# Ledger of designs, part 4: VH-VL binders against q20498r280to473

Target 1, 194 residues: q20498r280to473
Amino acid sequence: LELTDLYMRTGKKVPVIVEKCCASIEDQGIVTGIYRQCGIQSNIQRLRAKFDSGAEPDLHEFGQRDIYSVSSLLKQYFRQLPNPLFTYQAYPKLIEAFEKEDSLSEKVESLRFSLETMPEAHYRTAKFLMEHLTRLCKSKSLTDMTSKNLAIVWSPNLFRPPPTLNGADTHLLSGLNVHTAICDFFIENSESLF

## First folded at step 16 (VH-VL)

Design g5
Fold by ESMFold2, look of step 16:
Structure g5 (fold): chain C 194 residues (1-194), chain A 120 residues (1-120), chain B 107 residues (1-107)
Amino acid sequence: as target 1 above (194 residues)
Amino acid sequence: QVQLQQWGAGLLKPSETLSLTCAVYGGSFSGYYWNWIRQPPGKGLEWIGEIDHSGSTNSNPSLKSRVTLSLDTSKNQFSLKLRSVTAADTAVYYCARTRDKVSDDWFDYWGQGTLVTVSS
Amino acid sequence: EIVLTQSPATLSLSPGERATLSCRASQSIRDYLAWYQQKPGQAPRLLIYDASNRATGIPARFSGSGSGTDFTLTISSLEPEDFAVYYCQQHFDWPFTFGQGTNLEIK
């Protein structure tokens, strides 16, 4: 289900699965390699099914046994969105703003403008996620996860270039590199951007 | 104390469908996974699959194409069907319970077993 | 799938002796290993879960240890009723799998 459709169905601008998983990670997930290490596949799939059924699973108990499944589920959730978090529609504007602007303040202003063009559910969920990741970076001495490390594991789940009219493969490869750079920038500058 | 009681036909011919039922007494049906496990004579144990009270299933990939798991919540029963049996499916079949808690997939209660023999 | 290899295949001991049974996993399963006892004509009986936790009603002479890939079941002083087949089982991930068993027989 698309984020805007979920918002219309539930009235919640940030999906329950995102809110609960982020809270669980901040409570129990200040551990080595959070978001880098994989959880147990059966636990991930069972937890996903509980959220999909509308249940609200006890993530404290779950996290005591397999916190890496909570973080794996959250990445999987974003990867499987029909329209990625930062949307196909905003993608070219975000790339242009990031690559073209030279000064920090100009880059922030241009990115902020482009982010504001996203549907409300995408904007609010992006704000929530980036602020979560920014807070996690404060614990890098405990997790070994810097903003760059988080961007590496997160960016493939957040950005998807729109299909090209020309079929060029060079943009796909270039876009993958810039996805990590933009994601790192968002994590480091989330307060200014959102 | 929870009891699992199982029944079904114990003698089959090749290509028939194995059908077993397990009833749960003295405990809650919800909050658990309900499992089937088999043991060929003189050999070790093989997990067949699980079903929860909502009807969601997961099966051993080695058997998945032939396995159907089902439940009847009004009777606190769950069932196994294994299609297209061969002599290799001769085993004692057990029903068993696991808790619906993260990483608690150990089998705390077992049925007494049903020997299923596939002849030809 | 996760393969569990038990050793020895057969262990011949007398009552009063200490039994040590080994289970090795093909990959790390953290501490998500269970042990079962099975006597002829009976269903398996849960002894240990989470590598070291005794199940309800299991005597203190049974203990489990290990984590990762190497696990041990110890019976500190064998009683006549302890002669049976013992299986380890990983409860880490689908498909859940068992070791091939260790037959603990009376000498």
Scores: ipSAE 0.720, ipTM 0.881, lowest interface PAE 1.0, mean pLDDT 91
Fold by ESMFold2, fold request of step 18:
Structure g5 (fold): chain C 194 residues (1-194), chain A 120 residues (1-120), chain B 107 residues (1-107)
Amino acid sequence: as target 1 above (194 residues)
Amino acid sequence: QVQLQQWGAGLLKPSETLSLTCAVYGGSFSGYYWNWIRQPPGKGLEWIGEIDHSGSTNSNPSLKSRVTLSLDTSKNQFSLKLRSVTAADTAVYYCARTRDKVSDDWFDYWGQGTLVTVSS
Amino acid sequence: EIVLTQSPATLSLSPGERATLSCRASQSIRDYLAWYQQKPGQAPRLLIYDASNRATGIPARFSGSGSGTDFTLTISSLEPEDFAVYYCQQHFDWPFTFGQGTNLEIK
């Protein structure tokens, strides 16, 4: 389900699955390789089914037994969005703003403007997720996950080039590299951007 | 206390469909996975598959093309169908319960077992 | 698929002796291993889950240990009723699998 449609159905600006999983990871997921290591597949699939049924599972037990299933599910949720978190519509402007040969302050201002063009549900969810990842970076000595490490594992789940841009191998390869760089920039600068 | 009682035809010819039912007494039907496990005579155990209260299933890939799992929540019953049986499917079949808790897929209650023999 | 290999296939001991049964997984299953006892004509009986937790009603002489790939069931002093077949089972991931069994028989 598209994020704006979910917001219209539930009245919640940030999806429950995102809120609950982020809270669980901040509570029980300050562990080596969080978001890098994969959970047990049966746990991931069963947890997804519980959320899909409309339940609001208490994630404390998942966190005790397989916290990596919680982090794996959260990444999967974003990867499977019909319009990515950073929407197809905003994608070209985000790329342009990031790749300009301008000062840091101009880059932040341009990205900020482009982010604010996204629908409310996308903007609020992006803000929530990036702030979560920024807070998580403060625990890198315990997790071994720097902002760069998080960007590597997160960017494939947050950015997809629109189909009109997805036809040349050089565009695809360039897009993959820049997605990590933008994601790292968002994590490092979330307070200025959102 | 929780009790699993199972029944079904115990003698089949090749190509027929094995059909077994398990009823749950003395406990909640929801909040668990309901399983089938089989044991050929004198041999070890093989997990067949599971079904939960919502009807979601997962089956052993080795049997998945022939297995159908179903439930009747109004009667606290769940069933196994195994199509196109051969002599290799001769086994004692058990129903069993696992808790719907993370990584708690150990079988705490078992049915009495049903020997199903497939003639040549 | 996670393969569990039990050893020995047959263990011949006398009442009062200590039994040690082994189970090895083809990959790490963390602590997610269960042990069962099965007597002729009966369904398996759960003994141990999570590698070391005794199930309800299981005597203290049964203990489990191990993690990762190597697991052990120990019976500290064998009683006559302990002679049976023992199976390990991984409860880590689908498909759930069992070892081939260890026959614990009277010497």
Scores: ipSAE 0.696, ipTM 0.873, lowest interface PAE 1.1, mean pLDDT 91
Fold by ESMFold2, look of step 19:
Structure g5 (fold): chain C 194 residues (1-194), chain A 120 residues (1-120), chain B 107 residues (1-107)
Amino acid sequence: as target 1 above (194 residues)
Amino acid sequence: QVQLQQWGAGLLKPSETLSLTCAVYGGSFSGYYWNWIRQPPGKGLEWIGEIDHSGSTNSNPSLKSRVTLSLDTSKNQFSLKLRSVTAADTAVYYCARTRDKVSDDWFDYWGQGTLVTVSS
Amino acid sequence: EIVLTQSPATLSLSPGERATLSCRASQSIRDYLAWYQQKPGQAPRLLIYDASNRATGIPARFSGSGSGTDFTLTISSLEPEDFAVYYCQQHFDWPFTFGQGTNLEIK
């Protein structure tokens, strides 16, 4: 289900699964390699089924037995969105603003402008997720996960070129390095961007 | 206290469908995964698959194309069908229970077992 | 698929002796290993889960240990009723798998 449709159905700007998983990770997931290490597949799929049924599962139990299933599920949730978190529509502008050779303050302003073009559900969920990742970076001595490391594992789940752009000359607007770089920038600058 | 009692036909010809049913007594049907496990005579154990109270299933990839798991919540029963059997499917078949808890996929209660023989 | 390899295949001992049975996993399964006892004509009986937790009603002479890939079932002083086949089972992930068994037989 698309984020805007979920918002219309539930009245919640940030999906329950996102809120609960982020809280669980901040509570029980300050552990080595969080978001890098994979959870147990049966736990991930069973937890996903519980959320899909509309239940609010007890994540404390999952955190005690397999916290990496919670972090894996959260990444999977974003990867499977029909319109990615940073939307097809905003993608060209975000990449253009990020790659432009200008000052840090001008880059932040341009990115902020492009982020604000996103639908409310996407904007609020992006803000929530980036702020979560920013807070998590403060624990890198315990997790071994820097902002760069988090960007490496997160960017594939957050950015997707539009189908039209992806079907044409995409070498200017795509590449694993640019998605990681912009994601890292968002994590490091979330307070000024959102 | 909890008891699993199973039944079904014990002699099949090749290409027939194996069909077994397990009834649950003395306990809750919800809050658990209901499993089938088989053991060829004198051999080890092989997990076939599971079904939960909602009807969601997972099966061993080696058997998945031939396995159908189903349940009847009104009777506290669950069933296994294994299509297109061969002599290799000759085994004692067990139903068994696991708790619906994180990483608690150990089998605490077992049915009595049903020997199914597939003629050569 | 996680392969469990049990050793020895057969262990011949007398009542009163200590039995040590081994199970090795092809990859880490953390502590998610169970042990079962099976006598002829009967379903398996759960002994141990989470590598070291005794199931309800299991005598204290049964103990489990290990983590990761190497696991051990110990019976501290064998009783006549303990001679049976023992299986390990990983409860880490689908498909759940069993070892091939250790036959604990009386000398």
Scores: ipSAE 0.713, ipTM 0.881, lowest interface PAE 1.0, mean pLDDT 91
Fold by ESMFold2 at other seeds, look of step 19:
Parts: sequence; structure tokens; C-alpha cells
Structure g5 (fold): chain C 194 residues (1-194), chain A 120 residues (1-120), chain B 107 residues (1-107)
Amino acid sequence: as target 1 above (194 residues)
Amino acid sequence: QVQLQQWGAGLLKPSETLSLTCAVYGGSFSGYYWNWIRQPPGKGLEWIGEIDHSGSTNSNPSLKSRVTLSLDTSKNQFSLKLRSVTAADTAVYYCARTRDKVSDDWFDYWGQGTLVTVSS
Amino acid sequence: EIVLTQSPATLSLSPGERATLSCRASQSIRDYLAWYQQKPGQAPRLLIYDASNRATGIPARFSGSGSGTDFTLTISSLEPEDFAVYYCQQHFDWPFTFGQGTNLEIK
């Protein structure tokens, strides 16, 4: 289910699965390699099924036994969105703004403008997620996860180029380094971008 | 006290379908995974698969193409079908329970076992 | 899949002796290991879960230990009813798997 459709269905700008998983990770997930280490596959799939059914899974119990299933599920949720968090529509604008602006303030302003073109559910969910990751960076001495480390593991789940981009420059813009770099920038500058 | 009672045909010919049923007494059907496990004569145990009260299943990849798991919540029963049997499927088959708690996939209650023999 | 290897295959001891049974996993399963006892013509009986927790009604002479890949079941002083086959089982992830068994037999 697309984020905009879920928002229309539920009235919630940020999906419940995103809110609950982020809260659980901030509560019990300040541990080595959060988002880098993978949870147990059966736990991940069972937890996803509970959220999909509308049940109220006990995230405290999951955190006690396999907190990495919670973090793995959250990454999987974003990876499987039909329209990525930062949308196919905004993708070329975001890449262009990131690559072409020379100063920090101009880059922030251009990116902010492009982010605000996204549907409200995408914008609010992106804001929520990036602020969560920014807060986690304050615990890097406990987690071993810097903003760069988080960007490495998160960017594949957040950015996909539109299927219709076929020009020569799309190879340079669609590389993993670019997605990691822009994700790191979003994490480091979330307060000014959102 | 929870009890699992199982039944089904014990003698099959090659290519037939194995069909077993397990009934649950003295406990709730919801809140658990319902499992089938088999043991060839003189050999170890092999997990076949699980089903929960919603009908969601997961099966051993080695058997998945031939396995159908089902349940009847009105009767507190769950069933195994194993298609296209051969002599290699000769085993004692057990139903068993696991708790629906994270990482609690240990089998606390077992059925009495049913010997299924596939003639060669 | 996660392979569990039990040793020894057969352990011959007398009542009153201490039994030590080993189970090794092909990869880390944290502490998600269970032990079962099986007598001829019976279903397995759960003894230990989470590597070291005794199941309800299991006598204190049974204890489990280990984590990661190496696990041990200890029976501190064997009783006549303890002579049986013992299986370890990982409850870490699908597909759940069992060791091949250790036959604990009376001398």
C-alpha cells in the first residue's frame, strides 16, 4: 500500500508501523549496530504480519528477544513501498539540488523546496524518519552508528530512480554513493530541511 | 492440561496423498503455532511446517511443494496433507505446539504419533 | 539451514553417573536451543528451552548450558528412567532443525 493511500484510509500522516518501530528503537534499540545487524527472519515476518492485520504486537517483548527484528522490519517496510519514501517524482529534483548547489545554505533551500513538493504523507513520514535517525546519531558511542553508517544502511531503502530515466547522466546520479551521500546530508541537516 | 490427539490413514501406496488430523483439547487454539514433525524409523526428527489460527503457514523448504497445512477453528483441529508420497515418506508423524511468543519455537506438547507406511 | 551435530552418538553409563551430552550448531543461534528426551514408542518430551531453562516438571538433575554454537545437556546423577535418546533442537529460525540424537544407554 502507497503512503498516500494509507493516509487517506487511516487519517494518519505517519504510518503506525513507522511510529511504533521508531519509538521501540529509541527505547530499547540503543545497541551495537542498530539498523546494521539483521534480525531473525521468522521474527521479522511474524511482526510484519501482526502490523498488517491491525493487531497490537508487544514491541517490548520483541525488543527483549530480538530488537534487530524491529529495525529490520522498519527498513523492509520502506524498501517495499510502491512509491519510495522520497518518491519517483521528487527523485530527479532532489539529486539535482544536491549535486548542483555550491553553498550549504543554497543546497538546503533547494532541497527543502523539492521535499515540500512531495505528497503530505511522504513529507511527514520523511520528516519523522530523518529526525529519528538524527536523534540516534547522538548515541553513536553506544551503537557504533554514525550518520554516515546509518546512511549506508538506510539509503537503499529510501531512494529508487524512476523507471523512465535512461539518459547518460542517470548512471552517475543513480549510484549508491550518491544515494548514501544525500541520505547522510538529510540525517545531518534534518532540522533545517524539514 | 493440553492434549493433542491425532489420526489418519497409516498405510499408503506411492503417489497417494498422506492426510493427518490433530485435535486440540484442554486449551486455547489461538495464541499458538500448530506444527507437524516427522521421524523416519531409526532416524531423527524433521520439522514439516506450522500454521497459526489465522491460517498463515510456513513449511520446510525441502517439503514445501508437496505440503498443505490447514485448520478448522470451529473444531480446534489442524491437518497435514503431503502429496505424491514415496517410500522415503515412511515415518512416525507428530503434531506439536509452539507458543506465539517471540523466539519461543520449542515444542511443549506433542501428539501421540501416527506411523505412516508407504508401500514399495 | 542450521545443522545441529550431537556427540557422542552413543553414551553408555550406569545409574548414579554424570552424563554430558553435546550439541554444536553450524552457525550462531544465540541461546535458542532446546533439548528433548525420547523413549521407545513415545513422543519426545521437552526438557530444556533457551539453552538453560528447565521445562515444567523436569527434575533439577537436568541442566543445560551454552550459547552461540556450543551447547551441553548435563544429567548430574543418572536415574534408571533417564536412559533414552536425547535430541537438541534450534528454535532460532525457520526451518527449525534437530540434531541426530545421542543414545544414552545403560551399561
Scores: ipSAE 0.678, ipTM 0.865, lowest interface PAE 1.1, mean pLDDT 91

Design g5
Fold by ESMFold2 at other seeds, fold request of step 18:
Structure g5 (fold): chain C 194 residues (1-194), chain A 120 residues (1-120), chain B 107 residues (1-107)
Amino acid sequence: as target 1 above (194 residues)
Amino acid sequence: QVQLQQWGAGLLKPSETLSLTCAVYGGSFSGYYWNWIRQPPGKGLEWIGEIDHSGSTNSNPSLKSRVTLSLDTSKNQFSLKLRSVTAADTAVYYCARTRDKVSDDWFDYWGQGTLVTVSS
Amino acid sequence: EIVLTQSPATLSLSPGERATLSCRASQSIRDYLAWYQQKPGQAPRLLIYDASNRATGIPARFSGSGSGTDFTLTISSLEPEDFAVYYCQQHFDWPFTFGQGTNLEIK
């Protein structure tokens, strides 16, 4: 389900699955390789089924037995969005803003403008996720996950080139490199951007 | 106190469908996974698959194309169908329970077992 | 698929002796291993789960240890009723799998 449609159905700008999983990871997921290591597949699929039923599961047990299932599910959720978190529509503007500006202040300003063009549900969910990842970076000595490491594992789940651009453009590989860089920038600068 | 009782036909010809049913007594049907496990005579155990109270199933990939799991919540029963049997499917078949807890997929209660023989 | 390999295939001992049964997993399963006892004509009986936790009603002479890939079931002093086949089972991920068994027989 598209994020704006979910917001219209529930009245919540940030999906329950995103809120609950981020909280669980901040509570129980300060562990080596969080978001890098994959959870147990049966736990991931069973947890997904609980969320798909409309339940709000208490994630404490999953966190105790297999926290990586929580982090794996959260990445999967974003990967499977019909319109990516940062949207197909904002994608060209975000890439352009990131690549063209040399000054930090101008880059932040241009990215802020482009981010604010996104639908409210996408904007609020992006803010929530990036702030979560920023907070998680403060624990890199325990997790071995720097902002760059998080960007490497997160960017494939957050950015997809529009189908028209992807089908006509053989530069997809260079675009993947910029996805990591812009994701890292978002994690490092979330307070200024949102 | 919880008890699993199973039944079904014990003698089949090749290509027939194995059909077994397990009834649950003395306990809740919800909050658990309901499993089938088989054991060829004198051999080890093989997990066949599971079904939960909602009807969601997962099966051993080696058997998945031939396995159908089903349940009847009103009777506290669950069933196994295994299509297109061969002599290799001759085994004692058990129903068994696991808790719906994270990574608690160990079998705490078992049915008595049903020997199913597939003629050569 | 996670393969569990038990050793030895057959263990011949006398009552009063200590039995040590091994189970090795083809990949790390953390501590998500269970042990079962099976006597002829009976369903398996759960002994140990989570590598070292005794199931309800299991005598203290049964203990489990290990983590990752190497696991051990120990019976500290064999009773006559302990001569049976023992299986390990991983409860880590689908498909759940069993070892091929260790036959603990009377010498």
Scores: ipSAE 0.735, ipTM 0.889, lowest interface PAE 0.9, mean pLDDT 91
Fold by ESMFold2 at other seeds, look of step 16:
Structure g5 (fold): chain C 194 residues (1-194), chain A 120 residues (1-120), chain B 107 residues (1-107)
Amino acid sequence: as target 1 above (194 residues)
Amino acid sequence: QVQLQQWGAGLLKPSETLSLTCAVYGGSFSGYYWNWIRQPPGKGLEWIGEIDHSGSTNSNPSLKSRVTLSLDTSKNQFSLKLRSVTAADTAVYYCARTRDKVSDDWFDYWGQGTLVTVSS
Amino acid sequence: EIVLTQSPATLSLSPGERATLSCRASQSIRDYLAWYQQKPGQAPRLLIYDASNRATGIPARFSGSGSGTDFTLTISSLEPEDFAVYYCQQHFDWPFTFGQGTNLEIK
């Protein structure tokens, strides 16, 4: 389900799965390689099924035995959105604003304007996720995950070029590199951007 | 105490369907995965698959196309069907329980076993 | 899938001796390993789960150790009823798999 449709149905600006998984990671997931290491597939699939059924799974139990299943599920959730978190519609403007040769303050302002063009559910969920990742960076001595490390593993789940743009292998490779860079920038500058 | 009692046909011809049932006594049916495991004569154990109380299944990829797992919650029973058997399917078949807890896929209770022989 | 390799295939010992059985996994399974005992004509009996936790009713002479890829079952002083086949089983991920067994036989 698209984020705007979910928001209209539930009244929640941030999906429950996103809120619960982020809270679980901040509670029990300050561990080596969080978001980089994969969880156990049976745990991921069973946890997903519990969320899909409308149940409220015991994330404390998952955190005790396989916290990486919680982080893996959260990345999977974003990867499978019909419209990415940073929407197809905002994607060209975000890339253009990021790649333009500007001062830091001008770049932040341009990106901020482009981010505000997104539907409210996307904007609020992006704000929530980026703030979570920014807080997580403060624990890099325990996780071995810097903002750049987090951007490497997160950006593939957050950005997709619109189907009309994605036709060249060289462009795709270049786009993947820029996705990491812009994601890193978002994590490092989240309080200024949102 | 929980007890698992199993039954079904013990002698089959090639291409027939193996059908076994396991009944659960003395315990809750919900909160667990219900499993089938087999052991060819003189050989090791092979996990066949699991079913939970909702009817969701997962099966060993090596057998998945031939396996059907089913559940009857009103009778506290679960069943295995294995289609298109060959002599290679000759084994003792066990039902077994695992807890629906994270990474607790160890088998704490087992049925008595049923030898199924498939003639060559 | 995760392959478990048990060694030795056969272990011949006398009552009162210490038995040491090994199980190696083809990849890390953390501590998600169980041990079972099986006698002829019987279902397997759970001995150890989570590599080192003794199941209910299992005598203290049985102990498990190891993590990652290398695991050991130890029987500190063999009793006559301990001569059986022993299997390790990974409970890490689908498909759940077993080792090929170690036959612990009386010398």
Scores: ipSAE 0.692, ipTM 0.871, lowest interface PAE 1.1, mean pLDDT 91

